VHH binders against q9ulm0r997to1333. Designs and how they scored, part 24

Target 1, 337 residues: q9ulm0r997to1333
Amino acid sequence: FSIPVHFTNGTYHVVGFDGSSTVDEFLQRLNQEIGMRKPSHSGFALFTDDPSGRDLEHCLQGSVKICDAISKWEQAMKELHPGKSEGGTRVVKLMYKNRLYFRSQVKGETDRERLLLASQTSREIVAGRFPINKELALEMAALMAQVEYGDLEKPALPGPGGTSPAKAQHLLQQVLDRFHPRRYRHGAPAEQLRHLADMLTTKWATLQGCSPPECIRIYLTVARKWPFFGAKLFAAQPAQLSSKENALVWIAVNEDGVSILDHNTMQVHITYPYSSVTTFGGCRDDFMLVIRSIPDKSSGKSHIEKLIFRMAAPKIAEATFIMASYMNHCTTTVNPP
Short names: E, the ipSAE of ESMFold2; O, the ipSAE of OpenDDE; V2, 0.75 times the mean of E and O plus 0.25 times the DockQ between their complexes.

## First folded at step 6 (VHH)

Design p18D (framework vhh_4orz_3; at its last look DockQ between E and O 0.01; V2 from the best seeds 0.00; counts 0 for: pae E 26.6 > 2, placed apart)
Fold by ESMFold2, look of step 7:
Structure p18D (fold): chain B 337 residues (1-337), chain A 119 residues (1-119)
Amino acid sequence: as target 1 above (337 residues)
Amino acid sequence: EVQLVESGGGLVQAGGSLRLFCAASGFTFSRYDMAWLRQAPGKRREWVALIYSEGSTYYADSVKDRFTISRDNAKNTVSLQMNSLKPEDTAIYFCAKGWYSTSRYFDYWGQGTQVTVSS
C-alpha cells in the first residue's frame, strides 16, 4: 500500500504502509523521508479531508491504524452519496501540518519544518487570521514568491502573438492570490490593484539570489514577532441576551492558555492560563469556558466565571481538542522516567 | 461598482458555433484589457482569449483559429465568437477585466455563462 501525504505548500510525498501500520508508525517513516522531527517536537499532525468535500480537516490519533482511518472515510463518503457504486474514484486526501506550537522546540527545527510552518502561516495571513500591515504584507508575499518561483524575471520582448508580458502579469496575480491578504484587495479600485502589483515587483526584485532557506528564515523572523505566532484562532461571538452587541472576537489557543483578542486589531483583551481553566466544552454551537480566578487574599475565596461563545460546532471540536492537547503536554512533561 | 454580465451560452452540437457577449459597466471600459476565461467541471479556470485596450488579441493554443474575441468600446461590450466547437470546450465562460497598466492580470470577473457541446 502507498498513499500521498500533502503539505500546505502544495507539494506531496508518497508513503508506504501495510494493514497493521499505525499513524505513529506511518509518520515515523514520513518524517525520516522528508527530514522532520517526530510530532512530540514538531507539533505536526496528520489530517484527513472531509468526506463531504467541505473545507474541514480531521486530525488522526497516533494509535489509529491508517487502513482503519481510510475505511472510515470511505464508509462516510458512501453514506453521503448512496447512488455511487463500490470502487468510486475519489480517495481520501491526507494532509500533514502543524497542530501544536512549542516555543521550546524552535532551536531544533529542521529546514523542512521551517518551510512548512512558513507556508502554513502564509495561509493564515491570506485568510485574515494574522495581523499584518499593508507594507509588510507585500514583503511577506514577495518572500513566498521567491521561495515558490525563484528570481523575478524581467519581462521579455513579446514574441509572435505577444505572450511574454502577459505571462508576467498572470504570475503576479497568482502571487497576490496565494500569498497576500484578501481583505486588502477587496473592493479596491483598479488603480490601487495595479499599484499593489508594481510594489510587489519592487519587493520581489530585491530578493534576487536569495535561497529558499534564507527567505524562510527571514519570513519566520518577521512572523514570530507577533506574540500569538503558532496559536490557533477561532472566530466566536460572546453570547448576550439583551443586545445586538454580538461582535466577533478571536479565541486564540496556544501553549500558554486561551486568550480573547479583539477581532479587528487582534490585540489581546485577556489571557486565561490553563491553570485557571476548570472545565470547557461545547454543546451544539455554544462553546463554554469555566474560569476559576485567583483567590482574594482577604477572604481566600475564588470566583467562578462562565464564558459562553457561539462558534460552528466543528470549530468548537478543534478548539477543545487543541486545548486538551496543550494541557496534557504540560502534565506529561513534569513526570520524567 | 464594476459589473460584468455574460450571456449567449447554451447547448450546441459538436462542430457548431456560438457567440458569447459581455456587458460591462462601472469603469472606463476603453482603458482596460478584457478577456474570456473558462472553467470545466472539476478543473481549474483557464485562459481562453485576451483583447488589449488598443484592439490587439491573444488566444490560447487550444482555441486559436476557432475563436475570435472582439470589443465595442461605444457599447461597452466584449464578444467571443466560437466556431468548430468540440466537447472539450464545455465549460462556464467568464468575462474578465484587466488592470489599467498590466496585461493578463484580472481583478474582476462576472458570474459566467454555461456552454455545453454535445458529441
Scores: ipSAE 0.000, ipTM 0.077, lowest interface PAE 26.6, mean pLDDT 82
Fold by ESMFold2-Fast, scan of step 6:
Structure p18D (fold): chain B 337 residues (1-337), chain A 119 residues (1-119)
Amino acid sequence: as target 1 above (337 residues)
Amino acid sequence: EVQLVESGGGLVQAGGSLRLFCAASGFTFSRYDMAWLRQAPGKRREWVALIYSEGSTYYADSVKDRFTISRDNAKNTVSLQMNSLKPEDTAIYFCAKGWYSTSRYFDYWGQGTQVTVSS
């Protein structure tokens, strides 16, 4: 058997497996073929897409058989569409992306890891889960354009012998769609989009002759300046607030703990180290954190705070599992699969 | 529209001094790193001096201790003081604006000003 594994940069690699192959064995084969370190070092994991068609991806445990994961996905698909094919058949999509990020593992990164990490960061930028101003956004998009398409082609007359103006315009729009924040382009008039494409062209032209690995290294150097680089961000609404204005925050999960960020500015309001987290997870359709402060020296009492957040149900499970994984890593020298 | 206009170039004898100026407009000057680069005939463009937005300065080994880069944020100007000039310093000198995210790349350049050092 063989199945394509899809990467964050839109490429894929076909991996062979048999009826007994586990996810761990499958990943060992994949990682050797594409030049990745083992999951405990790289933090990368294998995911399946949601059969319901949502954006949530489900992480596959290392001991699970690939055949079983595929069968489970296909059964879920049939249950969602009993007796229906809707004229088409969806196939399980295996995706490979970073799940856990550790600063201590940066020194050992491979070129493939850096490429996929940069591509994943680009997806977060596009989705609005990364703090980025308009000029930085164009520079990050230009770096990814150089990686994906190489040197910006000089304008040429329409025809088979050169890059036409229409083809150039289509390429710039594709670059913006793939690598630039959607928020800055949503509802923008044609004149503004054309100006944005012109600014992108100016930035991209400066990268002439830069190799893909060089652009990726610069991209990650810039992106890593944000203290929450590699964190998983979840949009959440504090349930204790009686606000009718749909006040939102980001819950950021990384190796340092759980942080609450301002939704608009992404400035940190508070960080809870894992040592202060006594209980966490789903609670009556909400996400719950129970925090214990350092004991008060004068009274010997610590403050206990129960935080409740409204969050999309699939994201509650994902946040819970990622927190558990980071906490397990902090309390052991080996991260369990 | 971003514009960088260089001035101060000319012919000078070896061992002499020259001061270059760059007038910047069309962007928030104080926010960006600024650089001087040069290109001699038949050679690739090379970096000469860099001044960060906060005032820190860096120089290529070939010009260190001879050249001084400075900026005036109130006037939106960058200058390059060139002392102990050598024939090897003969080149077109360009003022450049750094990217917002990094000083490794420059997105706008002036037209350049010619500096000729006679032996």
Scores: ipSAE 0.572, ipTM 0.836, lowest interface PAE 1.7, mean pLDDT 87
Fold by OpenDDE, look of step 7:
Structure p18D (fold): chain B 337 residues (1-337), chain A 119 residues (1-119)
Amino acid sequence: as target 1 above (337 residues)
Amino acid sequence: EVQLVESGGGLVQAGGSLRLFCAASGFTFSRYDMAWLRQAPGKRREWVALIYSEGSTYYADSVKDRFTISRDNAKNTVSLQMNSLKPEDTAIYFCAKGWYSTSRYFDYWGQGTQVTVSS
């Protein structure tokens, strides 16, 4: 058997497997074929799309057989779409993307790894899960444009080989749609979008001759200035907040712990290192964190704080598993077998 | 480290022929697309010929039927046979490595070799 694995940059690689192949074996094969580091270094994992069509991804466990995962997905599809003959055109989509990010592993990154990380980051930027101002957003979009489309073609003088102004404008809009934050474009009048396109042109033109790897290098250098680069963000509503303010926050999960970020500015409110987390996971329909504070030297009493957040059930599960993975990683690193 | 070293350039009269060579090292040659680019004075670097890892070839319209790109995976070399050369073909020619599966873009190229076609 073979199945395409989709990457964050829009490309894919077909990987072979048999009925006994586990996700770990599958990933090993994939990594060998595409020149990626092992998952313990790269933090990349295999995901499936959601059978319901919802914008959800499901991380595959390493011990699971690929065939079983596919079968499970197919069964779910059948259950969700009763009566539709086996001929449903939709097949499971496997995705290869970064799940865990380790700052200590940056030095060993491959070019492909950098590319995929940049692409994944770009998606986060577009989705509004990355703090970025308008100026930087344009610069980042231009870098990605250079990677995907190459040098911006100057409107050729009205000669036979010049890109029509219309085509050029179309390309610029496409770039904005792909690489520019949606939140900055949403509801913008046509004039503003034109202006944005002009600004993009200016930025993109400055990258003339810049190779894709160089652009990616710059892209990641800039992106990594954000302390929560590589973190997974979950939108959450604190349960304790009085009914009056629908205050949302971001729960950021990374190698350092769990952080609460302002939803709008993404400024960090507080970080809880994993050492302080005593309990985490779903509680009823909510996400719960139990934090133990360092005992006050004066009282010797440790304060336990219970934090409850409203989150979607699939996100609760994801957050829980990611946290667990980081915790396990930390333990293994400290006590290598 | 990726290295590309071009050779074979020189002065030739219009209608003449040249063969350019590129020696590649520092990467798994057989897995990557290779190309020849050229840059004339005052002009932008342009794509001339492309050979995919699987062996398919593509040419710019300006050189179609005159130039032939080939590769030898055993020797890690790519060649460009240039026939029926024109003054317009005068440029620095670069051997370029494709960027993974993206055939349109190249991440490395050599120092280039000068090709001058006299009228």
Scores: ipSAE 0.014, ipTM 0.300, lowest interface PAE 7.9, mean pLDDT 88
ESMFold2 (binder alone), look of step 7: mean pLDDT 85; pTM 0.859

Design p18S (framework vhh_4orz_3)
Fold by ESMFold2-Fast, scan of step 6:
Structure p18S (fold): chain B 337 residues (1-337), chain A 119 residues (1-119)
Amino acid sequence: as target 1 above (337 residues)
Amino acid sequence: EVQLVESGGGLVQAGGSLRLFCAASGFTFSRYSMAWLRQAPGKRREWVALIYSEGSTYYADSVKDRFTISRDNAKNTVSLQMNSLKPEDTAIYFCAKGWYSTSRYFDYWGQGTQVTVSS
């Protein structure tokens, strides 16, 4: 058998497998073929798309057989579209992307890992899950434009109808749509959008001759300055807040623990190290964190705080799963006495 | 609005010294690399000295051991100390802002300040 595995930069690689192949064996083969380190070092994982196309992708566990994952996805598709022929329905899409990020593993990164991390970071920037000001946003978009399209091409025949201004503007619009924060363009007047395109052109032109690996290294150097680089962010509403229109926070999950970030500024409110988290997961359709504080010096008693957040069910499952994975990594690295 | 304003240029005899200053505004100065470039009459603009946000410095071979770049993040100022000046150092000197903290690519330049070295 063979199946394409799709990457965050829009490319894919076809991987062979047999009826007994596990996800671990499949990834070992993929990683060898494309120049990636093993999952425990790179933090990359294999996902299937949601059968409905609306919810989060599903991470495949290493012990699961590829054939079983495909069959399960096809069965779910039949349940959603009873009576449709196979030719009338979508096929399963396998996706390969970063799931866990470890700062200790940066030194050993491959060029393929850097390319896919940068592409994934770009998607997070576009979606508003990365703090970036207007100036830096254009700089980052220009770097990705240089990676994807190479040197900015100037019109060869501007007047006679050779290279049309409309074609140039269309390309700049595509670059902004792919690599620039959506929020900075939402509801913007045409004059402001033209100004952004002009600024992008200026930034992109200064990268003349910069190679894709060079642009990717620059991109990641900039992106990694944010302490939550590689964290997974989940929009959530604290349960204590009621009837408030903008009562949202980000729950950020990374190797340091679980953090609560201001939704608009993405500035950290508080970080809970995994050592302080006693219980976490779904609780009556909400996401729950139970935190044990340092014992009160006066009483000598630990304080327990229960935090409840409203989140979509698929996001609760994913946040729980990622937290468990980071916690398991920490315990296996330290080796309990 | 990003602005870079150079000062300290002038006339000096060969073997003399000058100190150039660049006052920066309109961005978070401490987060970006800063550089000095120069353009001599009839020649292309060339890079002279670079300072990263954390203070690491780099110099073109032609000025190494004679020029020193420094920055003052509290004052949003980058400076170039030029010692043992030669007639071939005669040029307009430009202050430039990098794309990020360790960038060797620049997106904004000042209007420049003239340095003339007589022999």
Scores: ipSAE 0.000, ipTM 0.199, lowest interface PAE 15.3, mean pLDDT 83

Design p18T (framework vhh_4orz_3)
Fold by ESMFold2-Fast, scan of step 6:
Structure p18T (fold): chain B 337 residues (1-337), chain A 119 residues (1-119)
Amino acid sequence: as target 1 above (337 residues)
Amino acid sequence: EVQLVESGGGLVQAGGSLRLFCAASGFTFSRYTMAWLRQAPGKRREWVALIYSEGSTYYADSVKDRFTISRDNAKNTVSLQMNSLKPEDTAIYFCAKGWYSTSRYFDYWGQGTQVTVSS
């Protein structure tokens, strides 16, 4: 058997497997073929797309057989869409992307790992899950344009014929769609879009002669300045608040703990180290965190906080699973068996 | 909208001094790395001085201890004080605005100001 594995940069690699192949064995083969370290070092994991067609993804455990994962997805697809068999029915999509990010993993990173991390970060920037101002947004888009398309050709497009203004604008629009925040272009008049394209060409032209690995290194150096680089972000609403003001927050999960970020600015409100988390997970239809604060010397007692967040059910499961994974990793590295 | 205008260039005798000015507009000046680069006839453009947003300065070996870069964030200006000038310093001097994210690249340049040092 063989199946394509899709990457964050829009490319794929076909991997062979048999009826007994586990996810761990499958990933060992994939990583060897594409030049990546094992998942415990890179933080990458294999995901299946959501049978319902939403932007939900299921992480595959290493001990699971690839054939079993495909069968489970097909069964779920059949149950969600019961009826007459169609030749046009969707097939499972395997995706390989970063799941757990540790600052220590930077030592020993491969070029492939850096490329896929940068591409994943770019997707987060486009979607609005990464703090970025208008100037930085253009610079990051230009770096990715250089990676994907090479040097900006005068008049801006490579080819045997001369570049028409329409062809040049089409390429620049593709770059903006792939690598620039949607919010900065939403509802923008044609003149503003043209101005953005002109600014992008100025930045991109500056990169002439920069190699893809060089641009990726710069990209990641810049992106990693954000303390929550690599964090998994979940949109949530505090259940105890009645006001529409600050109705949403981000719950950010990373190696440092669980953080609450302002939804619009992505500024941190508070970070809870895993050592302070006594219980977490689904509580009825909500996501729950129980936090034990540091004892105040004046009172001599630690304060207990119970936080409840309204969150989509699949996101609750995902947040719980990734928190457990970070906690288990930290415990294993500090107290080996 | 981004504009950089250099001034202060001229003719000076070896051992003399000049001060170059760059007036910047169209961006939040205080947040960006600013630089002075120069290009002599028949040579490639080379950087001579950098000043980061936080005030740290860096100089090319050829001008170290002779040139001083400074900035005035209230007036949106970058200055280059050039002392003990040598004929080898003869070049067109350009003010440059760095990228927001990195000091490796410059996206806007002035038209340049000529500095000529007589032997």
Scores: ipSAE 0.327, ipTM 0.726, lowest interface PAE 3.1, mean pLDDT 86

Design p18Y (framework vhh_4orz_3)
Fold by ESMFold2-Fast, scan of step 6:
Structure p18Y (fold): chain B 337 residues (1-337), chain A 119 residues (1-119)
Amino acid sequence: as target 1 above (337 residues)
Amino acid sequence: EVQLVESGGGLVQAGGSLRLFCAASGFTFSRYYMAWLRQAPGKRREWVALIYSEGSTYYADSVKDRFTISRDNAKNTVSLQMNSLKPEDTAIYFCAKGWYSTSRYFDYWGQGTQVTVSS
């Protein structure tokens, strides 16, 4: 058997497997073929898309057989779309992307890991889950354009026509759509969009002759300046904030703990180390965190604080499992005497 | 330095066969997918065949069942066996290096080898 595995940069790689192949064995083959380290070092994981097309991707556990995961997805698709012909039914999509990020593993990164991490970061920038101003966003878009298309006058694509004005404008628009935050372009006047394209051209031109690995290293050097680089961000509304429809925050999950960020500025309000987290997970329709505070000097008494957040159900599950994975990593890295 | 050198092109009668070769150097060949593209006079460059690092192959509809792409990782070579050639196959054929086993773009092309199919 073989199946394509899709990457964050919009490309794919076909991987062979047997009826008995586990996800771990499948990833060993994939990682060998594309130049990735094992998942425990790279933090990358394999996901299936949601059969309904509405929810988040499902992370595959290492001991699960690939054939079983595909069969389960196909069964779910049949249950959601009874009576649809096989020709009209979607097929399972396997996706490979970063799930956990560890600063201690940065020095051992491969070029492939850096490429896929940068591409994933670019998707977060486009989606508005990364703090970036319009100017820096154009510089980041130019780096990805150089990676994807090569020098401005000679894109690395098969068959885009030369430097005709119409084709050049189409290419610039494609770059902005793929690599620049939607919020800076949505509803913008035509004059502003032309200015963005002109600035992109200027930034991209300065990168002439830079190789894809060089552009990717620059990209990640810039992106890693944000302390929450590699964190998974979940939009949430604190349940105890009264009567404010727009009272949103980001819950950021990374190796340091769980943090609450301002929704607009992405400035940190507070970070809860995992050592302070007593209980976490879904509580009815909400996401719950129970925090144990440091004991008071005068009383020697610790306090327990219960935090409730309104969050989409699939995101509650994802946040819970990512927190558990980070906490388990911290526990398993402690050496016994 | 990345180098791709094509050979094997020539003039052939319709219905004939040719085999093209690509010698690659300057990169870890086994880690990249390789492709053959072609450019006919007055037309844009189009992909013809892809081969991934593990050996999986894909073909453009226009050449499916007539062309076969293969690779030899020990020798860093890619070959394109072209059967049942048509005048419409007349083009310069380029060997291309994929970028980290991608399915949609190439970061290097060779100089090309001319294939001419007479009617």
Scores: ipSAE 0.000, ipTM 0.118, lowest interface PAE 18.4, mean pLDDT 81

Design p22F (framework vhh_4orz_3)
Fold by ESMFold2-Fast, scan of step 6:
Structure p22F (fold): chain B 337 residues (1-337), chain A 119 residues (1-119)
Amino acid sequence: as target 1 above (337 residues)
Amino acid sequence: EVQLVESGGGLVQAGGSLRLFCAASGFTFSRYAMAWLRQAPGKRREWVALIFSEGSTYYADSVKDRFTISRDNAKNTVSLQMNSLKPEDTAIYFCAKGWYSTSRYFDYWGQGTQVTVSS
């Protein structure tokens, strides 16, 4: 049998499998066919979409059989829709994307890994989970435009083969929708959107002749300047703080530990190394972190701090599993400094 | 609206000196790398000197030790001091603004100022 695996850049690759194929065996075949390293090096993992149609995705463990994962998804669909449908039923969607990011693995990256990582970063930029000002946003969008569409077409001269102004504007709007932060365009009047398109055109034109791999390498060089590049960000509300309704933060999970970031600026407030994390996970309907602090010089005793965050239930599970994965990697490889 | 206006070009004898100026407006000058490029008659435009926002400078081999690039963030100006000028330095000199994210690309250019070095 065969099934499409969908990637962060909107493309897919069809992979063959049989009734006994495990996720590990399936990914070994996929990675060989598309030119990626094994998951322990690349940090990429296979996910299924949520049968309920929510925006949640479920990570598949390597020992699980692909056929079993598909069957579970189909069973869940039947339970959510007990009555039969006249038309076709929705089918499972397999997605392949970065789950864990390790700085030590950057040197060995393949071009395919860089393309998919850059595409995933672009999705985070669009969604507002990456710190980016208006100027940087246009430059990053221009780099991705060059990757996806090649050289910007010259302004149409009246005649055969010219690009119409309407087609050019539609393409620029498509580029902004795909690669530019939604927040900078939300509620913007048509005049401001035309101005953004003009600025994008100026940036994109400078990339004439730049190859897709070159643009991707520049994109990642720029993106990696942020210390939390590759971190998984979870919107959370501290339960113990002020009654202010907009007291949101980002919980950032990466190889260095768990960090609390300012929700608007995404600047770090504090980082908790995994060595300082005593307990973590779901606590009733909240996410909990128990931190063992450095001994106070005045008392000579370590302090235990309990942090409680309100977070969507599926995100609590995701954060917990990703923390456990990073902790396992750090303790089996090298204790974090 | 980004504007770059060059000045200071002219005719000089070989071995002489000139100082070029570029007045910048319409952007936060101190945040961007600035460059000088030149285009000689019948040749492609070539990079001459680059200054980063933090002050680091880089030069093409052909002008190293003869040219000095500098910037004044309070006045939004970048300048190029050219010493020991040679006939092969004859070109139109352009001031250029780098991208915000990288100094590999330039998105705005001035109109240029002509420098002619006689033998």
Scores: ipSAE 0.397, ipTM 0.750, lowest interface PAE 2.6, mean pLDDT 86

